# Designs tried in a protein design chat: VH-VL binders against ABC transporter G family member 3 (ABCG3). Part 9

Target 1, 243 residues: ABC transporter G family member 3 (ABCG3), of Arabidopsis thaliana (Mouse-ear cress) (q9zuu9r114to356)
Amino acid sequence: IAWKDLTVTMKGKRKYSDKVVKSSNGYAFPGTMTVIMGPAKSGKSTLLRALAGRLPPSAKMYGEVFVNGSKSHMPYGSYGFVERETQLIGSLTVREFLYYSALLQLPGFLFQKRSVVEDAIQAMSLSDYANKLIGGHCYMKGLRSGERRRVSIARELVMRPHILFIDEPLYHLDSVSALLMMVTLKKLASMGCTLVFTIYQSSTEVFGLFDRICLLSNGNTLFFGETLACLQHFSNAGFPCPI

## First folded at step 25 (VH-VL)

Design t143 (from t131 with heavy chain N37S, light chain H98Y)
Fold by ESMFold2, fold request of step 26:
Structure t143 (fold): chain C 243 residues (1-243), chain A 126 residues (1-126), chain B 113 residues (1-113)
Amino acid sequence: as target 1 above (243 residues)
Amino acid sequence: EVQLQQSGPGLVKPSQTLSLTCAISGDSVSSNSAAWSWIRQSPSRGLEWLGYTYYRSKWYNDYAVSVKGRITINPDTSKNQFSLQLNSVTPEDTAVFYCARLTYDFWSGYDYFDHWGQGTLVTVSS
Amino acid sequence: DIVMTQSPDSLAVSLGERATINCKSSQSVLYSSYNKNYLAWYQQKPGQPPNLLIYWASTRESGVPDRFSGSGSGTDFTLTISSLQAEDVAVYYCLQYYSSPFTFGPGTKVEIK
């Protein structure tokens, strides 16, 4: 996937509309992790949604988005999009939730549907939790936030997407859960899934896992390139806190 | 290369059990990438899927409604084979029986019957 | 269950001429998310098991001659043999693998005239 001169505007309440994303350029190679990093209100979630074709009706996009070197609309289900907060069904086990999702959405025999679910469970490091209730009702004890986040990603993974867009996969995770999430996503990318996701900031260990980084501030792309190049570019600014 | 070799008797009396075996070479009956199926072919019904067995942490079976209750498909990991038992057969069960491999791959999406056994004609008559 | 039908029941074609076989499904076999039709074509020669020719309605299996082609979408599908050869005498079956149970068409016998 690549984008060129990508600009997104929103309907304003005042005398003129505001640009949320301003002439952004970038690309993601197949099977790699590309991270959109920036502070709150930097336009990172808007850019993510623009790339996925998920902009709200109040937004307009200008510029070009290419998939495999050509302009194309990605069909629903050929990509996955994970919201930062996803409603899960707490009365189901992890396996049941994923299996019912596969049953409703996928063609084929039960063999294929069950196999996709088991592979998604393994890919998201959920094997030890597969038969546990998801939980989340006010009186039901359930999975912790890191495990719930991985279930949300696994649900999208059962659709066998070629590209997976994830909004804030590390949101509200402790440092151990965040590291596990990023190691898991890196492994997933190495198996052939193209990942594009947003983050607010990262630790040194997490930062080292990214293949490419797109830094946003106030709608502007401050840097796009490989992780090592980003480290060299901001050496004087300290690397746990790229702008 | 994957090869499936069938064996079993070609004549079965009505009300008895039809029993066939399919030997696998080039793959494992416990492979997570395959389900092992039986399909029959007759002039009256054409090609008809009967059921499969597969391994994903444990063994699973699914059978066609038309034969459910009469059919059993069993794996044998020690011999790398799988078998078909069809109980209470009638002359209408006379057919050529094939074993076949149903493929699965998460990322490629190749989910079809790619290898078949040579076929075994089973006649049900007194 | 998805019911598959084929036409004609049999077909006689001169060597080097085009043979055309039709297959219809009672329900769409198009998986819209991938824009792929879950339909396969099998060739069965006398005394042999079926052999895969085409999957996803139009994708040729490795080693299948390019004179075999598939087309169609949704519920209507066609197998075309552009220049019939002597070794192409067989019965041809379509198969839907979109929904359980997988179901086959009744077959079309192709002969040399």
Scores: ipSAE 0.492, ipTM 0.756, lowest interface PAE 2.1, mean pLDDT 81
Fold by OpenDDE, look of step 25:
Structure t143 (fold): chain C 243 residues (1-243), chain A 126 residues (1-126), chain B 113 residues (1-113)
Amino acid sequence: as target 1 above (243 residues)
Amino acid sequence: EVQLQQSGPGLVKPSQTLSLTCAISGDSVSSNSAAWSWIRQSPSRGLEWLGYTYYRSKWYNDYAVSVKGRITINPDTSKNQFSLQLNSVTPEDTAVFYCARLTYDFWSGYDYFDHWGQGTLVTVSS
Amino acid sequence: DIVMTQSPDSLAVSLGERATINCKSSQSVLYSSYNKNYLAWYQQKPGQPPNLLIYWASTRESGVPDRFSGSGSGTDFTLTISSLQAEDVAVYYCLQYYSSPFTFGPGTKVEIK
């Protein structure tokens, strides 16, 4: 996936300008992790949605998004998108939840659906939780935030997307959980899934797992490139990398 | 290399049970990337999928409607093989029976038969 | 059930000539999300099990000669042998693995003219 001179305007979002993303350029190679980083209201979520073709109707997008070198619209099911906040069915086990998702969304044999579910569980390191109830928002009797987030991602994986967009996968995670999540995602990427996700901030350890970084501030792309290049870029300027 | 070796009698009397075994080499009967199937072939019915057994956290069996109620496919992990039992056979069940591996890959979505046994002609006759 | 049909029932082709076999499914076997057709072609020689030639309608199995090619999408598929060889005499079957149950075509017998 690649984007060129991408500008997104949304009415009422900013005090001084309706432009939420300003002339952003970038790309994500297959099987890699590309992170869009930035502070609150930097436009990172908007950029992610723009790339995924999931901008709200009130938004206007300028520029171009390319998938596999073409401007073709990504058909439904070809990509996954995980919202920052997702609704899970607390009364179901992780496996049941994913299985129902597979039943509803996938064609084919029960063999296929069951296989996909198990693979998704494994991919998201949810094996130990496969038979556990998801639970409600009160984590006392259910999965913790990290596991819940992984379930949300697993749900999208049931569709076997080649590109997976994730809005803030580290949201409300502690440092350990965050690292585990990124390691899990890194493994997912290594299997050939292209990952593009947003992050507010990260630890040095997490940062090192990214292949490429798009750094946004107030809608402007401050940097795009390889993770190591980012560190060098800011170091050369006499500033620490805005991790 | 994956190899499937079939064994079992080639003659069964009507109303009796047809029993075949398929030994697996080069793969595991409990593989998460395979389903182990039985397929039969006859001039009247052509190639017909009968069912499969596979392991996904637990064992599952799916059977074709045409033989459902009469068919049992069982894995044997100790011997790395799986078997076919078809009850209450009639002359219409006369066919060459094949065991086969159904391959699976998460990202590619494969579900085709890539390896077959040598086949076993089973004749149902009094 | 998805019903598979093939045409012709038998085909006699001279050595070195093109052989074309058609397969039709009663409903689409294209999975739009993946843009893949869940169709395979098998070659069966006498006394042998079917041998996989093509999967996903157009992808050759490893070891399959280049003269074999698959094409088509949705409900109509074609297996082509660009230059028929003596060893290609066999019955060819299409298989859909899109939905339960697996269903095979009735087969097309290819002979040398």
Scores: ipSAE 0.791, ipTM 0.899, lowest interface PAE 0.6, mean pLDDT 93
Fold by ESMFold2, fold request of step 26:
Structure t143 (fold): chain C 243 residues (1-243), chain A 126 residues (1-126), chain B 113 residues (1-113)
Amino acid sequence: as target 1 above (243 residues)
Amino acid sequence: EVQLQQSGPGLVKPSQTLSLTCAISGDSVSSNSAAWSWIRQSPSRGLEWLGYTYYRSKWYNDYAVSVKGRITINPDTSKNQFSLQLNSVTPEDTAVFYCARLTYDFWSGYDYFDHWGQGTLVTVSS
Amino acid sequence: DIVMTQSPDSLAVSLGERATINCKSSQSVLYSSYNKNYLAWYQQKPGQPPNLLIYWASTRESGVPDRFSGSGSGTDFTLTISSLQAEDVAVYYCLQYYSSPFTFGPGTKVEIK
């Protein structure tokens, strides 16, 4: 995936052309983790949605997005998009939730549908939770935020996407759960899934897992490149790394 | 590289049980990436899927409606084989029977029959 | 069950000429999420099991000569042999693998005229 001169405007009270993302350029290679980092209101979630073709009706995109060298919108099921907060069905077990998703969404024999579910459970480190209720309804015991987040990602894996967009995978996670999430996502990328996600901030341990970084501030791309190049860039300019 | 080798009798009398075996080389009958199928071919029905068995933490099977209640497909992990038993056969069951591997791969999407046995003509007559 | 039909039942084609085989499904085999048709073509020579030629309606399996091509979408599909060779004399089957049970077409016999 690549983008060139990508600008996104939002419908404002007075005018329609309030720019949220300003002439962004970048790319993500197959099987890698590319992170969009920035503070609140930097445009990171808007950029993510623009790349995925998921902009709200109040937004308008200019510029070009290329997938494998061609300018085309990705088919719905060829990529996954994980919202910051996702509604899960608390009365189902993890396996049931994923299995019914596979039955509704996938073609083929039951063998393939069941196999996809089991592989998604394994990929997201959910094996110990597979037969537990998702819960969370009316004081019901259930999964913690980290497990719930991994279930929401596993649901998208059922579609067998080659590109996975994740809005704030670390949102409201404690440091241990956040590290587990990133290690899990790094493993997923190594199996061939291209990951593009947003984060507000990262620890030193988490930062080292990223392959490529897009730094945003106020809609502007401050840096785009490999993780090592990011450190060298700010060191050469005499600034502390913003991460 | 993957090879399926069939064996079993070619003549079965009406009302008896048809029994065939498919030996697997280059793969395991308990592979998480495969389901092991039987398909028959006759002039009147053409190619018809009959059922499969597969392993995903436990053994599963699924059978075509046309033969449900008469068919059993069993794996044998010690011999790396799987079998077909079709009960109460009639002359309409006369066909060439094939075993076949149905593949699965999460990322590549190769979800079809890629390897077949050599075929066994089974004639049902008195 | 998705019913598959093929036409013609048989055809005779001179060596080096183009052969065209049609396949129709009773309902769409297009998986819209991938924009892929779950339709395969198999070749079967006498005394042999079926051999895969084409999957996803238009993608040749490895080792299949480039004279074989597939096209179509939804419910209507075509297998084309651009320059018939002597070894291409066989029965050709389409298969839908979109929904269980997977079903085959009745076959089209291709002969040399």
Scores: ipSAE 0.514, ipTM 0.766, lowest interface PAE 1.8, mean pLDDT 81

Design t143 (from t131 with heavy chain N37S, light chain H98Y)
Fold by OpenDDE, fold request of step 26:
Structure t143 (fold): chain C 243 residues (1-243), chain A 126 residues (1-126), chain B 113 residues (1-113)
Amino acid sequence: as target 1 above (243 residues)
Amino acid sequence: EVQLQQSGPGLVKPSQTLSLTCAISGDSVSSNSAAWSWIRQSPSRGLEWLGYTYYRSKWYNDYAVSVKGRITINPDTSKNQFSLQLNSVTPEDTAVFYCARLTYDFWSGYDYFDHWGQGTLVTVSS
Amino acid sequence: DIVMTQSPDSLAVSLGERATINCKSSQSVLYSSYNKNYLAWYQQKPGQPPNLLIYWASTRESGVPDRFSGSGSGTDFTLTISSLQAEDVAVYYCLQYYSSPFTFGPGTKVEIK
């Protein structure tokens, strides 16, 4: 996936300017992790949605998005998108929840549907939680935030997306859960899935797992490139990398 | 290399039970990337899928409606085999029976038969 | 159930000539989300089990000669042998694996003219 001179405007979103994303350029190679990083209201979620073709009707996008060298046309199911906040069914186990998703969305035989569910569980490091009730948001009432987030991602994996967009996978996760999430996603990328996701900030350890970084601030792209190049870029400028 | 070797009687009397066994080499009956299937072939009905057995955290069996209630496919992990039992057979059940592997891959979405046994002609006759 | 049909029932082709076999499904076997057709082609020689040639309508199985090709989408599919060889004499079957149960075509017998 690649984007060129991408600009997104949304009326009423900002006091002084309707531009939420300003002339952003970048790309993500297959089987790699590309992170869109920036502070609150930087436009990172909007950029992610623009790349996924999921902007709200009130938004207007300028520029171009390319998939596999051609203008973006991603049919339903060819890509996955995980919202920052997703609705889970607390009364179901992780396996049941994913299985129902498979039954509703996938063709083929029960063998394949069951297989996809098990593989998704494994891919998202949810094996120990497969038979656990999803429950509420508190651990005592169900799965922890990290597990819940991985369940949400697993649900999208049932569709076997070539590209997976994730809005803030580390949202409200502690350092341990965050690292586990990124290691899990890194493994997923190594299997051939292209990952593009947004984060507010990361530890140095997590930062090192990214292949490419798009740094946003107030809609402006401060940097785009390889992770190591980012460090060098800011070092050369006499500033620490804003991770 | 995956190989399937079939065994069992070629003659069964009406109302009796047809029994066949398929021995697996080069793969496991409990593989998480395969469903072990039985398919029969006759001039009147052509190639007909009968059902399969597979392991994904637990054992599952799915059967064709046409033989459901009469068919049982059982895995044997100790021998790395799986079997077919078809009860209450009639002359209409006469066919060449094949065991086959239904292959699976998560990303590719494979779900077709890629390896077959040699086939066993089973004749139902008094 | 998805009903599979094939045409012709039999085909006689001279050595080195093109052989074309058609397969039709009563319902579409195209999964739009993946843009993949759940259709396979098998070759069966006398006294042998079916051998996989093509899957996903157009992808050749490993080891299958280049002269075999599959095409089509939705409900209409074609298996083509660009240059018929003596070893290609067999019955060819299409298979849909889109929905339960698996259903095969009735087969097309290919012979040398």
Scores: ipSAE 0.817, ipTM 0.907, lowest interface PAE 0.5, mean pLDDT 93
Fold by OpenDDE, fold request of step 26:
Structure t143 (fold): chain C 243 residues (1-243), chain A 126 residues (1-126), chain B 113 residues (1-113)
Amino acid sequence: as target 1 above (243 residues)
Amino acid sequence: EVQLQQSGPGLVKPSQTLSLTCAISGDSVSSNSAAWSWIRQSPSRGLEWLGYTYYRSKWYNDYAVSVKGRITINPDTSKNQFSLQLNSVTPEDTAVFYCARLTYDFWSGYDYFDHWGQGTLVTVSS
Amino acid sequence: DIVMTQSPDSLAVSLGERATINCKSSQSVLYSSYNKNYLAWYQQKPGQPPNLLIYWASTRESGVPDRFSGSGSGTDFTLTISSLQAEDVAVYYCLQYYSSPFTFGPGTKVEIK
């Protein structure tokens, strides 16, 4: 996936006036992890949505998005998108939840649907939780935030997306859960899935797992490139890397 | 290389049980990427899928409605084989029976029959 | 159940000539999200089990000669042998694996004219 001179504006009262993303350029190679990093209101989520073709009707996008060298016409189901906040069915086990999703969305036989579910569970490191109730927002009765997030991602994996967009996978996760998430996603990428996701900030250890980084601030791209080059970029400019 | 070798009697009397075995080499009956299937072929009914067995955290069996209630497909992990039992056979069950592997891949979505046994003609006759 | 039909029932073609076999499904076997047709073609020679030729409607299995090609989408599919060879004498079957149960076409017998 690649994007060129991508600008996103939001409609005000009657006219488009607010530029949320300003002339962003970047790309993500197959089977790699690309992170869009920035503070709150930096435009990172908007950029992610733009890449996924999931901008709200109130938004207008300028520029171009390419998938495999062609203009993006990603139909529904060809890619995965995980929202920052997703609704899960607390009364179901992880396996049941994913299985119902497979039954509703996938063609084919029960063998294939069951197989996809088990693979998704394994891919998201949820094997130990497969038979556990998802539960509600109460941690005493259900899965923790990290597991819940991984379940949300697993739900999208049931569709076998080649590109997976994830909005803030580390949101409200502790350092241990965050690292586990990134390691899990890194493994997923190694299997050939292209990952593009947003993060507010990360530890040095997590940062090192990214292949490429897009740094956003107030809609502007401060840096895009290989993660290792980011440190050098800011060092050369006499500034610390804003990770 | 995956190979399927069938064995069993070629003659069964009406009302008796048809029994066949398929030995697997080059793969496992408990593979998480395969469903082990039985298919029969007759001039009257053509090629007909009967069902399969597969392992995904536990064993599953799915059968065609046409033979449901009479069919049992059982895996044998100790011998790396799977069997077919068809009860209460009639002359209409006369056919060439094939065991086959239904392949599966998560990313590619492959789910077709890629390997077959040699076939076994089973005649139901008095 | 998805009903599969084939035409013609039998086909006699001269050596080196094109053979065309049609397969129709009673409902679409195209999964739009993947843009893939859940259709396969098999070749069966006398005394042998079916042998996989084409999957996903148009992808040749490894080892299959390039004279074999599959085309079509949705409900109408075609297997083409661009130049019939003596070893191609067989019965050809289409298979849908889109929906349970698996269903095969009735087969098309290809002979040398």
Scores: ipSAE 0.809, ipTM 0.902, lowest interface PAE 0.6, mean pLDDT 93
Fold by ESMFold2, fold request of step 26:
Structure t143 (fold): chain C 243 residues (1-243), chain A 126 residues (1-126), chain B 113 residues (1-113)
Amino acid sequence: as target 1 above (243 residues)
Amino acid sequence: EVQLQQSGPGLVKPSQTLSLTCAISGDSVSSNSAAWSWIRQSPSRGLEWLGYTYYRSKWYNDYAVSVKGRITINPDTSKNQFSLQLNSVTPEDTAVFYCARLTYDFWSGYDYFDHWGQGTLVTVSS
Amino acid sequence: DIVMTQSPDSLAVSLGERATINCKSSQSVLYSSYNKNYLAWYQQKPGQPPNLLIYWASTRESGVPDRFSGSGSGTDFTLTISSLQAEDVAVYYCLQYYSSPFTFGPGTKVEIK
């Protein structure tokens, strides 16, 4: 996936100054992790949604998005999009939730549908939790937030997406859970899934796992490139790396 | 390279049970990446899928409606093979029977029959 | 069940000429999420089991000569042999693997005149 001169505006009272993303350029290689990093009002979620074709009706996009060198829109179901918060069905086990999702969404045979569910469980490190109830608000039998986030991602993996867009995968996770999530996502990328996700901030350990970084501030792209080049860029400019 | 080798009798009397075996080399019958199928071919029905067995945490079977109730497909992990039993056969069951591997791969999306046994003509007659 | 039909039932083609085989499904086998058609083509030579030629309607299996090509989408598909060789004498079957049960076309017999 690549984007060129991508600008997104959102309608507001001040029509002229509605730019949320300003002339962004970048790309994501197949099987890699590309991170859109920045503070809460940097435009990172808007850029993510623009790349996925998920902009709200009030937004307008200018510029181009390319998939495999072709200027085309990705069909529904060819990509996965994981929202910051996802509502899960607490009365189901993890395996049941994913299996019913596969039955509703996929063509083919029970062999294939069951196999993608088991592989999604394995890919998201959910094997120990597969037969546990997801849990409800009224009970203490449920999954913790890190496990629930991984189930949310696994649900999207059932569709076998080429590209997975994730809005804040580390949202409200402690440092151990965040590291486990990123190691899991790195392994997922190495197996053939292209990942594009947003992040507010990262630890040094997590930062080292990213393949490519897009730094945003107030809609402007401050840097786009590989992780090492990011460190070099800020070091050469005389500023500490902002991670 | 995956190879499927069939064995079993070529003549079965009406009302008896047809039994065939397919030996697997180059793969495991318990592979997470495969389902192990039986398919038959006759002039009246053409190619007809009969069912498969596969392993994902436990063993599963799916059978075609046309033969459900008469068919059993069993894996044998110790011999790395799987078998077909078709009960109460009639002359209309006369066909060439094939075993076949149905592939699965999560990322590449392969979901088709890629390897077939050599075929066994089974004639049902008195 | 998805019913598969093929035309013609048989085809006689001069050596080196183009052979075209059609396959039609009773409902779409296109998974629009990936723009992939769950259709395969098999070749069965006399006395042999079927051999996979094409999957996803147009992708050749490894080791299959370039003269074999597949095209079409949705419900209408074709297999083309651009320059028929003596070893291509066989019956050709399409297979849908979009939904259970697996269903095969009735076959198209290709012979040299």
Scores: ipSAE 0.462, ipTM 0.747, lowest interface PAE 2.4, mean pLDDT 80

